# Designs tried in a protein design chat: VHH binders against Tyrosine-protein phosphatase non-receptor type 20 (PTPN20). Part 4

Target 1, 254 residues: Tyrosine-protein phosphatase non-receptor type 20 (PTPN20), of Homo sapiens (Human) (q4jdl3r159to412)
Amino acid sequence: IMQEFMALELKNLPGEFNSGNQPSNREKNRYRDILPYDSTRVPLGKSKDYINASYIRIVNCGEEYFYIATQGPLLSTIDDFWQMVLENNSNVIAMITREIEGGIIKCYHYWPISLKKPLELKHFRVFLENYQILQYFIIRMFQVVEKSTGTSHSVKQLQFTKWPDHGTPASADSFIKYIRYARKSHLTGPMVVHCSAGIGRTGVFLCVDVVFCAIVKNCSFNIMDIVAQMREQRSGMVQTKEQYHFCYDIVLEV

## First folded at step 17 (VHH; from W2 with S53D G54S)

Design X6
Fold by ESMFold2, look of step 19:
Order: sequence, then C-alpha cells, then structure tokens
Structure X6 (fold): chain B 254 residues (1-254), chain A 122 residues (1-122)
Amino acid sequence: as target 1 above (254 residues)
Amino acid sequence: EVQLVESGGGVVQPGGSLRLSCAASGFTVLEYELYWYRQAAGIERELIASITDSGSTNYADSVKGRFTISRDNSENTMYLQMNSLRAEDTGLYYCVKGYRSYYDERWHLDHWGQGTLVTVSS
C-alpha cells in the first residue's frame, strides 16, 4: 500500500497553474500552494472567472463519476462558491471539515445561520429549509433562489463533523454511512466535495465513493488507479500516506 | 490588486500615544495573518506585532503591554495602538500581509506597505 503511495508521489504530471497564480486570483485561494490545473478548473459564468475548484471525472468499470473538488470557501469567495454550485446544477455538497479545527480556520461558514434569515448574496438568496444533526454528520437542506429570475434550486449539504485534527477517523463505520448517504442523495450535476484545501479528505471521499459504487454493481476496482485519475485532474488528491491507507481500510470493513 | 496604505505616523513626545492605521484593498483583512514591522535607522526590520486570521495576537518583548494590534472588518483596516512611547520606538512602521502555505503549514510574508514614519522626540 505504502509502495503504491510512494509511486503516486513520484509521478511527474504535466499541468499548468496559470489562472490560480495570476495576481488578481491569488487572494481567492485559501492556500497559495493548492491550485487547480488550468485544464480542469471550474469556470464561473461566461467570462470564465476563477474559483479554486476542479472538475474530476473518475472512470471505473464502464461507469463515469462526476465531482467538483474545491477548497473550503473563504469569506470573500462565498458568492463564487454558490454561483459554482448553481451553474453546475449540483444538488449535493459534501463538507468534510469543521469550520475551526485545533484553533485553525479550515473553512468559512458559507450557509445561512438560521431557518428565519436567508443568506443574502449578490445574485442569490440561500434559505435553510431544515436540518438534522446526527452523531457524525449534519444534514442541511437549502433552497437557493436566483434574484433576477426567481428560479430556485434545492441543495443538500452533508457536513462530516468527526474527522480528527490529525490522521484519519478511528472508526470507519460513520464515514461509510456518510458517504452512502451522500451518494443516495445525489440527483443532478457533479457532487461538490470539499474539506479545507480540497485535496486530502476530499480525495478520500471520492475514492471510497467510487469503490462503494463498484462493489454495489459487482465490478472490479483499483484504488491506485482511482487516485491516479484524480491526481491528473487536481494535484495532490489523497494527500498523505495515512489517508491513502485509510481508503483501503474503509473498503475492507464493508 | 493588493494594496496596504499606512497612516497615522508623526512626531510625538516620550510617554505619548499614537495610533497607526493600515487600509487594505484587494483582500479581506479577516482572512489573513497581518503584521507590523519597524525599522529604525541602521537596524534590520523588526517584527513588532502580529494578528492571526483567528484573531490571536503576538508582540515583541520591547512593546508588550504598550502596543495593541487590532483590526476592523467593516473598514478593512488593521491598527496599531502605541502607548507610552519611547525614543527607541522611532522608526518606519510597515503594515505587512501574509499568505498561507498548505504543505509548510506556515504563514509567509507577502505584501508590504510603504511605511509611516514615527518620531518620538522631546
């Protein structure tokens, strides 16, 4: 397993990060050194504005799985994040982080705080319709309304709250249930998946989701191949050897 | 375009007070670690105070208890309140913005203002 991870780390992947490195876009990145490839970045609107996000298509056993892997939104990028979700018709957001972990800010609170007060954005209003707090994740149901047209879009956000500050979860059962719930919830567009940087925990989520879908369909899978595909489309997916090992661990538990 | 514009420098007597401002544009001050640096004539720049994106503050021993760093998100501005000023506080004061590195797990210095001169003299 560890030899596979080392081989993935040593691959020389061609790709450019010009859009994310432009001075006008640098402050839209949570981390200066985590950037989407130009070729797979998610454009915003007709002018193809910048957001730190990558399209990821994973092919396994004749099936294609579509995701957007993205950083946790900054205060200054909340509007961009919701624009991305709506323009791609995504109905599921998987958030694999708490807002603050170990005193370190991982993600800004980008959704409405209460059922009574919508989040007012430039072009959208986001209403929290209801929520459910479970032991290991929170389910939030949003209605997102475009102000100019009045058209609306339903979005379910699933926040996994028990990933430890360091390492991986001790128990795989709760994360398995979380991923299965996210897949069951999916109806339209790519799943939007983020943690803080959008590469580590996000990569684990994508890998395990594909593997579970393969198992359900009685199809083969290769975790190294899945991670290799992801890394061609967003640099550094499945960040650490511990996270890579966890992908195998969680699969064995099913 | 990131810009940092310091103001509030001037001449003040020992024991006096002065408040420096750093007006920011092109970024949101709440999202970044910010710093005040000081440079006296013939001396290397010295870190005086910092404030993290979470709001935690740190100060050089030479200014602890006398200087206070703060920020105001409604004005997108960072401040340095300087009390009980001494002659050795004389220098050019710079506002500095950091950036966050994921793999280093550190903040690094990024953009510097042009500085505002503080002169403490009788």
Scores: ipSAE 0.735, ipTM 0.875, lowest interface PAE 0.7, mean pLDDT 92
Fold by ESMFold2, fold request of step 20:
Structure X6 (fold): chain B 254 residues (1-254), chain A 122 residues (1-122)
Amino acid sequence: as target 1 above (254 residues)
Amino acid sequence: EVQLVESGGGVVQPGGSLRLSCAASGFTVLEYELYWYRQAAGIERELIASITDSGSTNYADSVKGRFTISRDNSENTMYLQMNSLRAEDTGLYYCVKGYRSYYDERWHLDHWGQGTLVTVSS
């Protein structure tokens, strides 16, 4: 497993980071050194404005799985985040982080706090329709309304709350249930998946989701190949050897 | 397009107070670790106060209990309240913005203001 991870680390992947490195876009990145490739970045609107997000398409057994991997939104990018979700018709957001971990801000609170008061953004209103707090994750149902057109889109956000500050969960069972619920919830557009930087926990989520779909279809899979595909489309997906090993650990538990 | 503009410096007697302001543009102050540095004549720049994006503050021993760093989101401005000023507090005070590195797991210094002069003399 270690040899596989080291081989993935040694590959020199194609891509440039010019959009994210532009002075006008640098402050849109949570981390200066985590950037989307220019070739796979998610454009905003007709002008193709910048957001730190990447399209990821993973192929296994003739099936294509489509995702957006993105950083946890900054206060200043909350509007951009919701624009991305709407423009891509995504109905599922998988959030694999708490807002604050170990006293460090991982992601800003980008959704309405209560059922009674919508989140007012420049171009959108986001309504919290209902929520359910489970032992390991929180389910939130949103209706997002574009002010100019009155069109609306339903979005389910699934926040996994039990990932430790360092390493991986001791028990894979809760994360397995979380991923399966997210896949079951998917109806339209790419699944939007984020943690803090959008590469570590996000990469594990994508890998395991593809593996579960393969197992359900009684179809083969190769974790190294799945991670290699992801890394071609967003740099550094599945950040650590522990995370890579966890992908295998989950398969063994299932 | 990031800009940091310090103000509030001046001449004050020992034991006096000043409040420095750092008006920010091109970024949101709540998203970044921010710093006050000072430079006295012939001396290297010294970190005197910092505030993290979560609001935690740290101070150099030389200013603890006398200086307070704060920020105001509505004005997009950082402040340094300086009380019980001493002659050794004389210097050029810089507002500094950090940037966050994922792989280093730390903040690094990014943009510096031009400084505001504080002179403590009788």
Scores: ipSAE 0.723, ipTM 0.873, lowest interface PAE 0.9, mean pLDDT 92
Fold by OpenDDE, look of step 21:
Structure X6 (fold): chain B 254 residues (1-254), chain A 122 residues (1-122)
Amino acid sequence: as target 1 above (254 residues)
Amino acid sequence: EVQLVESGGGVVQPGGSLRLSCAASGFTVLEYELYWYRQAAGIERELIASITDSGSTNYADSVKGRFTISRDNSENTMYLQMNSLRAEDTGLYYCVKGYRSYYDERWHLDHWGQGTLVTVSS
């Protein structure tokens, strides 16, 4: 397993980071050193505006799985984030981070604080319809209104809350349930998956989701191959050895 | 384009007060760790105050209790309230923006303002 991970690290990944490095886009990145490839970045609107997000397409056993991997929104990019979600007709957001971890902001609060007051953005109004706090993750149901058209979209957010700042979840079972619930909830568009940077925990989610789908379909899978595909589309996916190992550990639990 | 423009410097008597402003553009001040540095003549530049994206503040011992760093998100401006000024506070004061690195989990200095001169003299 570790040899595989090391081999993945040695691979030269194709792609350029020109869009993310443009002066006008630099401050839209949470981390200076985490950027989307130009070839896989998610363009916004007709003008193809920038957001630190990548399309991820994983092929396994003849089936394609489609995701958007992205960073946790900044305050200034919340509107962009929702634009992305709606433009791609995504009905599920998997959030694998807390807003604050270890005293550090990892993701800005991009949803309403209460059921009574919507989040008012420049182009969108986000309503929290209901939420459920479970032991390991939170379910939030949103009604997102596009102000320009008045069109409303239903979006489900699933926030996993028990991933430690460093390492991997103590309970593999909890994460398994989380991923399965997300997949079950998925209806349209690419599933939007984010953590803080959109590569570590996000990568693990994508990998394990594909694996679970493969198992359900009685298809073979190769974790190294899956992660390799991801890394070709977003640099650094499944960021640590521990995370990579965790992918294998989860598989053993199912 | 990221820009930082300091203002508010001037001449003040010992014991006096000044309020420095750092007008930011090209980025949202709330999202970044920001710093005040100062440089006295013949002395190395020193960090005197910082404010994190979460709002936590830190001060050098030399200014602790006298200086207050703050920000106004609506104005996208950072401030340094300086009270009980001393002669040794004389110097050029710089506003500095940080950037966050994922891999080293640290803030790094990114952009510097042009500075504003503070002179404390009797």
Scores: ipSAE 0.893, ipTM 0.939, lowest interface PAE 0.5, mean pLDDT 95
Fold by OpenDDE, look of step 20:
Structure X6 (fold): chain B 254 residues (1-254), chain A 122 residues (1-122)
Amino acid sequence: as target 1 above (254 residues)
Amino acid sequence: EVQLVESGGGVVQPGGSLRLSCAASGFTVLEYELYWYRQAAGIERELIASITDSGSTNYADSVKGRFTISRDNSENTMYLQMNSLRAEDTGLYYCVKGYRSYYDERWHLDHWGQGTLVTVSS
């Protein structure tokens, strides 16, 4: 497993980061050193505006799995985030971070704080219809209204709350349940998956999701191959050796 | 384009007060760690105050209790309230923007303003 991980790190992946490094786009990145490839970045609108997000396509056993991996929104990019979600017709958001971890802001609160008051954005209005706080994750149901058209979209957000600041979840079973619930909830568009940077925990989620789907379909899978595909499309996916190990560990629990 | 423009500097007597402003454009001040530096003649520049994206503040011992760093998000401006000014506070004051690195989990200095001159003299 360690050898595999090291081999992945040594892989010279092609890709350019020109869009993310443009002066006008630099401040839209949560981290200076985490950028999307130009070839896989998610364009916004007709003008192909910038957001730190990547399309991720994983092929396994003849089936393609489609995701958007993205950073946790900044205050200034919340509107862009929802634009991305709606333009891609995504009905599920998997959030694998808390807003604040270890005293550090990891993601801005991009949803309403109450059922009574919607979140007012420049182009969107987000309503919280209901929510459920479970032991390991939170389920939030949103109605997102595009102000220009009045069109409403139903979006489900699933926030995993038990991933520690450092390391991996203490309970593999809890994360398994989380991923299965997300997959079961998925109906349209690519699943939007984010943590803080959109590479570590996000990568683990994508990898394990594909593996679970393979198991259900009685298909073979290769974790190294899956992660390699991801890293070709977004640099740093499954960022640490511990996270990579966790992918194997969690599969053993199934 | 990121810009930082300091203002509020001037000549003041010992014991007096000044408020410096740093007008920011091209980014949201709330999202970044910001700093005040100063440089006196013949002396290396020094960090005197910082404010994190979460609002936590830190001060150099030389200004602690006298200076206050703050932000106004609506104006996208950072401030430095300077009270009980001393002759040794004379210098050019800079506001600085940071950026966050994922891999080293630290803030780094990114952009500097042009500076504003503070002169404390009797």
Scores: ipSAE 0.895, ipTM 0.941, lowest interface PAE 0.5, mean pLDDT 95
Fold by ESMFold2, fold request of step 20:
Structure X6 (fold): chain B 254 residues (1-254), chain A 122 residues (1-122)
Amino acid sequence: as target 1 above (254 residues)
Amino acid sequence: EVQLVESGGGVVQPGGSLRLSCAASGFTVLEYELYWYRQAAGIERELIASITDSGSTNYADSVKGRFTISRDNSENTMYLQMNSLRAEDTGLYYCVKGYRSYYDERWHLDHWGQGTLVTVSS
């Protein structure tokens, strides 16, 4: 497993980060050194404006699994985040972080705080319709209303709250149930997945989701190949050897 | 474009007070670690105060209890309240913005303002 991870780390992948490095876009990145490739970045609107987000397409057994991997939104990018979700017709957001971990801000609170007051965006209004708090993740159901048409869009956000500040979950079972719930909830568009930087925990989520789908279909899979595909489309997916090992640990538990 | 514009410097007598402002544009003050640096003539720039994106503050020992860093999100502005000023506080005060690095888990200095002069003289 170690040898596989080291081989993935040693690959020199060609790619450009010009859009994320433009002075006008630098402050849209939570981390200066985590950027989407130009070729796979998610454009916003007709102007193809910038958000720190990458399309990820993983092929296994002739099936294509489609995601958006993105950073945890900043206060200044909340409008862009919701625009991205809606323009891509995504109905599931998987959030694999708490807002603050160990006193460090990981992600801004980008949804309505209460059932009473919607989040006001430039072109949309986001209502928290209801929520459920489970032992290891929170389910939030949103209605997003386009201001110009009155048309409503349903989005389910699933926030995993039990990832430790360092390492991986002690019990894979809670994360397995989270991923399966997210896949069952999926109806339209790419699944939007984020943690803080959108590469570590996000990469584990994508890998495990593809593996679960392969197992359900009695198809083969290769974790190294799945992670290699991700890394071609967003740099650094599955950040650490511990996270890489966790992908294998989950397979042994199913 | 990121800009930091300091103001509020001037001449003050020992024991007096002054409030410095740093008006920010091109970024949201709440999202970044911010700093006040001071430079006296012939001396290296020194860190006086910082405020993290989560709101935690730190101060140089030479100013603890006398200086207070704060920020106002509605004005997108950082402040330095300076009380009980001393001759040693004379210098050019810079507002500085950091940037966050994921892999080294550190904030690094990014943009500097042009500075505002504080002169403490009797």
Scores: ipSAE 0.734, ipTM 0.877, lowest interface PAE 0.8, mean pLDDT 92

Design X6
Fold by OpenDDE, look of step 22:
Structure X6 (fold): chain B 254 residues (1-254), chain A 122 residues (1-122)
Amino acid sequence: as target 1 above (254 residues)
Amino acid sequence: EVQLVESGGGVVQPGGSLRLSCAASGFTVLEYELYWYRQAAGIERELIASITDSGSTNYADSVKGRFTISRDNSENTMYLQMNSLRAEDTGLYYCVKGYRSYYDERWHLDHWGQGTLVTVSS
């Protein structure tokens, strides 16, 4: 397993990060050193505006799995985030981070904090219709309205809350249930998956989701191949050796 | 384009007070760690105050208890309230923006303002 991980590091392909490095886009990145490839970045609107997000397409056993991997929104990019969600007709958001971890802001809450008051953005209005707090993750149902057209979009957010600041979840079973619930909830568009940077925990989610789908379909899979595909489309996917190992551990639990 | 414009400097008597402002543009002040530096004549510049994106503040021992760093999101401006000013507080004061690195988990200095001059003299 560790040999595989090291081999993946050696296979890192050079990519272009021109869009993310433009002066006008630099402040839209949570981290200076985590950028999307130009070739796989998610363009916004007709003008192809910038957001730190990547299309991820994974092929396994003849089936293609489609995702958007993205960073946790900044305060200034919340509107862009919802634009991305709506433009891609995504009905599920998987959030694998807390807003604050270890005293550090990892993600700005991009949703209303109450059922009574919507989140007012420049171009969108986000309503919290209902929510459920479970032991390991939170389910939030949103109605997102585009102000210019009045078009409404239903979105389900699933936030995993038990990933420690360092390491991997103590309960593989809890994360398995989380991923399965997300897949079951998926209806339209690419699943939007994010953590803080959109590469570590996000990569683990994508990998394990593909593996679970393969198992259900009685298809073969190779974790190294899956992660290799992801890294071709977003640099640093499944960021640590512990995370990589955790992918294998989860599979053993199924 | 990221810009930082300091203001509020001037001449003040010992024991007096000044409030410095750093008007930010091109980024949101709440999203970044921000700093106040100062440089006295013939002396290296020194960090005197910082505020994190989470609102945590830190001060140099030389200004602790006298200076207060704050920010206003609505104005996208950072402030430095300076009380009980001393002659040794004389210098050019700089507003500085940081950026976050994922891999080293640290903030780094990014942009500097032009500075505002504070002179404490009787």
Scores: ipSAE 0.899, ipTM 0.942, lowest interface PAE 0.5, mean pLDDT 95
Fold by OpenDDE, look of step 19:
Structure X6 (fold): chain B 254 residues (1-254), chain A 122 residues (1-122)
Amino acid sequence: as target 1 above (254 residues)
Amino acid sequence: EVQLVESGGGVVQPGGSLRLSCAASGFTVLEYELYWYRQAAGIERELIASITDSGSTNYADSVKGRFTISRDNSENTMYLQMNSLRAEDTGLYYCVKGYRSYYDERWHLDHWGQGTLVTVSS
C-alpha cells in the first residue's frame, strides 16, 4: 500500500495553473499552493470566471463517475460556490470539514445559520429548509434561489463532522454510512465534494465512493488506479499516506 | 489587485496616542492574517502585531499592553491603536498581508504597504 502511495507521487505532474495564478484570481484561493489545473477547472458562467474547483471524472469498470472537487469557500467566494453548484445542476454537496479546526478557519459557512433567516448573497438567496444533526454528520436541506431568474433549486448538504485535523476518522463505519447516504441522495449533476483544500479528505471520499459503487455493481476496482485518475485532474488528491491507507481499510470493512 | 494603504502616521509627543489605518483592497481582510511591521532608522524591521483570519491577535513584547490591532470588516480596514507612545516607537509602520500555504500549514508574508511614518518626539 505504501509503495503504491509513493508511486502515485509521480502522478502529481506539473500541470498548468495559469488561471489560478492570475493576479485577479489569487485571492480566490484559500491556499496559495492548492490550485486547479486549467484543463479541469470549473468555469463559472459564460465568461468562464474562476473558482478553485476541478471536475473529476473517474472511470471504473466501464462506468464514469463525475464529481466536482473544490476548496471550502472563502467569505468572498460563497456566491461563486453556489453559482458553481447551480450551473452544474448539482443536488448534493459533501462537506468533509468543519468550519473551524484547531482554531483555524477551514471553511466559511455558505449556508444560513437558522431556519428563519436566509443567507443573502449577491446573486443568490439560500434558505435552510431543515436540518438533522446525526452523530457523525449533519444533513442540511437548502432551497437556493437565483435572484436574477427567481428559479429555486433544492440542494442537500452532508457535512461529516468527525474527521480529525490530523489522521483519519476513528469510525470507519460512520464514514461509510456518510458516503452511502451521499450516493443515495445524489440525483443530478456532479456531486460537489469539498473539504478545506479540496484534495485530502475530498480525495478519500471520491475514491471510496467509487469503490462502493463498484462493489454494489459487482465490479472490480483498483484503488491505486482510481487515485491516479484523480491526481491527473486535481493535484494532491488523497494527500497523505494515512488517507491512502484509510481507503484500503475502509473497503475491508465493507 | 491587492493594495494596502497605510495612513494615520504623524508626529506625537511621548505618552500620546495615534491610530494607524490600513485600507485594504483587492481582498477581504477577514480572510487573511494581517500584520503590522515597523522599521526604525538603522534597525531591522520588526513584527509588532498580527491578527489572524480567526481574529486572534499577537503582539511583540515591546508594544504589548500599549498597542491594539483590530480590523473593520465593513471598511475592509485594519487598524493599529497606539497608546502610551515612546520615543523608541518612532519609525515607519507597514501593513502586511499574508497568504496561507496548505502544505506547510503556515502563513507567509505576501504584500506590503508603502508605510506610514510615526514620530514620537518631545
Scores: ipSAE 0.899, ipTM 0.941, lowest interface PAE 0.5, mean pLDDT 95
Fold by OpenDDE, fold request of step 20:
Structure X6 (fold): chain B 254 residues (1-254), chain A 122 residues (1-122)
Amino acid sequence: as target 1 above (254 residues)
Amino acid sequence: EVQLVESGGGVVQPGGSLRLSCAASGFTVLEYELYWYRQAAGIERELIASITDSGSTNYADSVKGRFTISRDNSENTMYLQMNSLRAEDTGLYYCVKGYRSYYDERWHLDHWGQGTLVTVSS
């Protein structure tokens, strides 16, 4: 397992980061050193505006799995985030971070804080229709309205709340249930998956989701191959050796 | 595109107060760790105050209890309230923007303002 991870670390990745490094786009990145590849970044609108998000396509056993991996939204990029969700017709958001961890903002609040008051953005209105707080994750149902057209979009957000600041979850079972629930909830578009940077926990989610789908379909899978595919499309996916090992540990639980 | 413009400097008597402003453009102040530095004549620049993106503040011992760093998102401006000013507080005051690195989990200095002069004299 560790040898595989090291081999992945030694691979040269072909991607360039020109868009994310443009002066006009620099402040749209949560971290200076986490950028999307130009070739896989998610363009916004007709003008192909910038958001730190990447299309991720994983092929396993003849099936393609389609995701958007992205950073936790900044206050200034919340509107962009919802634009991305709507333009891609995504009905599920998997959030694998808390808003604040270790005294640091990891993700800005991009949803309403109450059922009664929508979140008013420049181009969108986000309504919280209902929510459920479970032991390990939160389920939120949104109606997102595009102000210009009046078009409404139903979106389910699933926030995993028990990933520690450092390391991996103590309970693999809780994360397994979380991932399975997300997959079961998925209907349209690429599943939008984010943590803080959109590479570590996000990468683990994608990898394990593909593995679970493979198991259900009685298909073979290779974790190293899956992670390799992800890293070709977004640098740093499954960032740490512990996270990589955790992918294998989860598989052993099922 | 990112700009920091300090203002509010001037001449004040010992024991007086002064409020510095750092008007930010090109970025949102709430999203970054921001700093106040100062440089007195013939002395190396000194970090005197910082405010994190989460709102936590830190002060140098030389200004603790006298200076207060704050920010206003509506104005996209950072402030430094300076009370009980002393002659040794004289200097050029800079506001500084940081950026966050994911891999080293640290804030780094990014952009500097031009500075505003504070003179404390009798």
Scores: ipSAE 0.914, ipTM 0.952, lowest interface PAE 0.4, mean pLDDT 96
Fold by ESMFold2, look of step 20:
Parts: structure tokens; sequence; C-alpha cells
Structure X6 (fold): chain B 254 residues (1-254), chain A 122 residues (1-122)
């Protein structure tokens, strides 16, 4: 497993980060050194404006699994984040982080605080219609309304709250249930998946989701191949050797 | 374009007070670690105070208890309240914006203002 991870780390991937490195876009990145490739970045609107987000298409057994991997939104990018969700018709957001971990801000609170007061954005209103707190994750149901047209879109956010500050979960069971629930909830568009930087925990989620779908279909899978595909489309997906090992640990539990 | 513009410097007597302002544009002050640095003649720049994106503050021992760093979301501005000023506080004061690096898990210095001069003399 270690040798596979080392081989992935040594691979020289051609790709450019010009859009994310533009002076006008640098402050839209949570981390200066985590950027989407130009070729796979998610464009915003007609002018193809910038957000730190990547389309990820993983092919296994003739099936294509479609995601958006993105950073946790900044205060200044909340409007862009919701625009991305709406423009891509995504109905599921998987959030694999708490807002603050160990006193460190990992993601801005980008959704309405209460059932009574919507989040007012530049072009949208986001209503919290219901929520349910489970042992390891929180389910939030949103209705997103575009102000100019009145068009509405339902979005389910699933926030995994039990990833440890360092390393990976000691028990895979809760994360397995979380991923299966997210897949079951999916109806339209790519799944939007984020943690803080959108590469580590996000990469684990995507890998395991594809593997579970393959198992259900009695199809073969190769974790190294899945991670290699992801890394071609967003740099550094599955950040650490411990996270890579965790992908295998989860699969053995199933 | 990121810009940092300091103001509020001047001449003050020992024991007096000044409030420095740093007006920011091109970024949101709440999202970044911010710093005040001081440079006295013939001396290297010294970190005086910092405020993290979560609001935690830190101070050099030489100013602790006398200086207070703060920020105002509505004005997109950082401040340094300087009380009980001493002759050794004389210098050029810079506001500085950091950037966050994922792989080394650190904040690094990014953009500097032009500085505002504080002179403490009788």
Amino acid sequence: as target 1 above (254 residues)
Amino acid sequence: EVQLVESGGGVVQPGGSLRLSCAASGFTVLEYELYWYRQAAGIERELIASITDSGSTNYADSVKGRFTISRDNSENTMYLQMNSLRAEDTGLYYCVKGYRSYYDERWHLDHWGQGTLVTVSS
C-alpha cells in the first residue's frame, strides 16, 4: 500500500494553475498552495469566473461517477459557492469537516443559522427547511431560491462531524454509513464534496463511494487507479499515506 | 489588487496614546492573519502584535498590556491602540497581511503597507 502511495506521489502530472494564481483570484483560495487545474476547474456563469473547485469524473466498469471537489467556502466566496451548486444542479453537499477544529478555522458557516431567517445572498435566498442531528453527521435540508426568477432548488447538506483533528477515524463504521447515506440521497448533478482544502478527506470520500458502487454492481475496482484518476483532475487528492491506507481499511470492512 | 494603507501616526509625548489604522482593500480582513510590525532606525523590523483569522491575539513582550490589536468587519480595517507610549516605541509601523499554506500548516507574510511614523519625544 505504501509502495502504491509513493508511486502516486512520484508521478509527474502535467497541468497548470493559471486561473487560481491570477492576482484577482488568489484571495478566493483558502490555501495559497491548493488550486484547481485550469482544465478541470468549475466555471461560474457566462464569463467562466473563478472558484476553487474541480470537476472529478471517475470511470470504473463503464460507469462514470461525477463530483465537484472544492475547498470549504470563505466568507468572501459564499455567494460563488451557492451559484456553483445551483448552476450544476447539485442536490447533495457532503461536508467533511467541522467549521472550527482545534481552534483553527476550517470552513466558514455558509448556510442559514435558523429555520426562521433565510441566508440572504447577492442573487439567492437559502432557506433551512429542516435538520436532523445524528451521532456522526448532521442532515440539513435547504431550499435555494434565485431572486430574479423565483426558481427554487432543493439541496441536502450532510456534515460529517467526527473526523479527528489529526489522522483518520479509528472506526470506519460511521464514515461508511455517512457515505452510503450521501449516495442514497443523490438525485441530480455532481455531488459537491468538500473538507477544508478539498483534497484530503474529500479524496477519501470519492474513492470509497466509487468502491461501494462497484461492490454493489459486482464490478472490479482498483483503489490506486481511482486515486490516480482523481489526481489528474485535482492535484493532491488523498493527501496522506494514512488517508490512503484508510481507503483500504474501509474496503476490508465491507 | 491587495492594498494596505496605514494612518494615525504622529508625534506624541511619553505616556501618551495613539491609534493606528490599516485600511485594507482587495481582501477581507476577517479571513486572514494580520500583523503590526515596527522598525526603529538602525534596527530590524520587529513583530509587535498579531490577530488570527479566529480572533486570537498575540503581542511582543515589549508592548504587552499597553498595545491592543483589533479589527472592524464593517470598515475592513485593522487597528493598533497604543497607550503609555515610551521613547523606545518610536519607529515606522507597518500593517501586514498573511497568507495560509496548507502543506506546511503555517501563515506566511504576504503584503506590507507603506508604514506610518510614530515619534515619541518630549
Scores: ipSAE 0.722, ipTM 0.872, lowest interface PAE 0.8, mean pLDDT 92
Fold by ESMFold2, look of step 22:
Structure X6 (fold): chain B 254 residues (1-254), chain A 122 residues (1-122)
Amino acid sequence: as target 1 above (254 residues)
Amino acid sequence: EVQLVESGGGVVQPGGSLRLSCAASGFTVLEYELYWYRQAAGIERELIASITDSGSTNYADSVKGRFTISRDNSENTMYLQMNSLRAEDTGLYYCVKGYRSYYDERWHLDHWGQGTLVTVSS
């Protein structure tokens, strides 16, 4: 497992980060050193505006799994985030972080907090229609309305709240249930997955989701290959050897 | 484009007070760790106060209890309230913005203002 991770770390991947490094876009990044590749970044609108997000397509057994891996939104990028979700017709957001962990801000609160008052954005209005708090994750149902057209879109957000501040969960059970629920909830567009930087926990989620789908279809899979594919499309996916090992641990529990 | 503009410096007698302002553009002050540095003649710039994105503050021992760093969401501005000023507080005061690095889990200094001069003398 360690040898596989080291081989992935040593692979020389060509790619450019010009859009994320432009002065006009630098302050749209939560972390200066976590950027999407120019070739796979998610464009906003017809002018191809910048958001720190990457399309990821993982192929296994001739089946393609489509995701958007993105950073946790900043206060200044909340409108961009919802624009991305709407333009890509995504109905699921998987959030694998609490807003604050160990006193450190990991992600801004980008959704309405009550059923009574919508979140007012410049082009959208986001309504919280329903929510359910489970012991290991929170389910939120949103209706997103584009102000100029009146077009609406349903989005389910699934926030996993049990990832420890350091390392990985000691028990895989809750995370397995979370991922299976997220896949079951998927209807349209790429699944939008984020943590704080959109590479570590996000990478684990994508890897395990593909493996579960492969198991259901009685197809083979290779975790090293899956991680290699995602790293070609967003730099640093599955950040640490502990996270990489956890992908194997969680799969063996199934 | 990121810009930091300090103001509020001036001449004041020992024991007096001043409030410095740092008007920010091109970024949202609530998203960043921000700093006040000062530079006295012949001395390297020193950190005197900081405020994290979560609102936690830290102060140099030489100013603790006398200076207060704060920020105002509506004006996108950071402040330094300076009370009980001493001659040794004389210097050029800089507003500084940080950036966050993921891999080393630290804030680093990024953009600096041009500074505002504080002179404490009789």
Scores: ipSAE 0.724, ipTM 0.875, lowest interface PAE 0.8, mean pLDDT 91

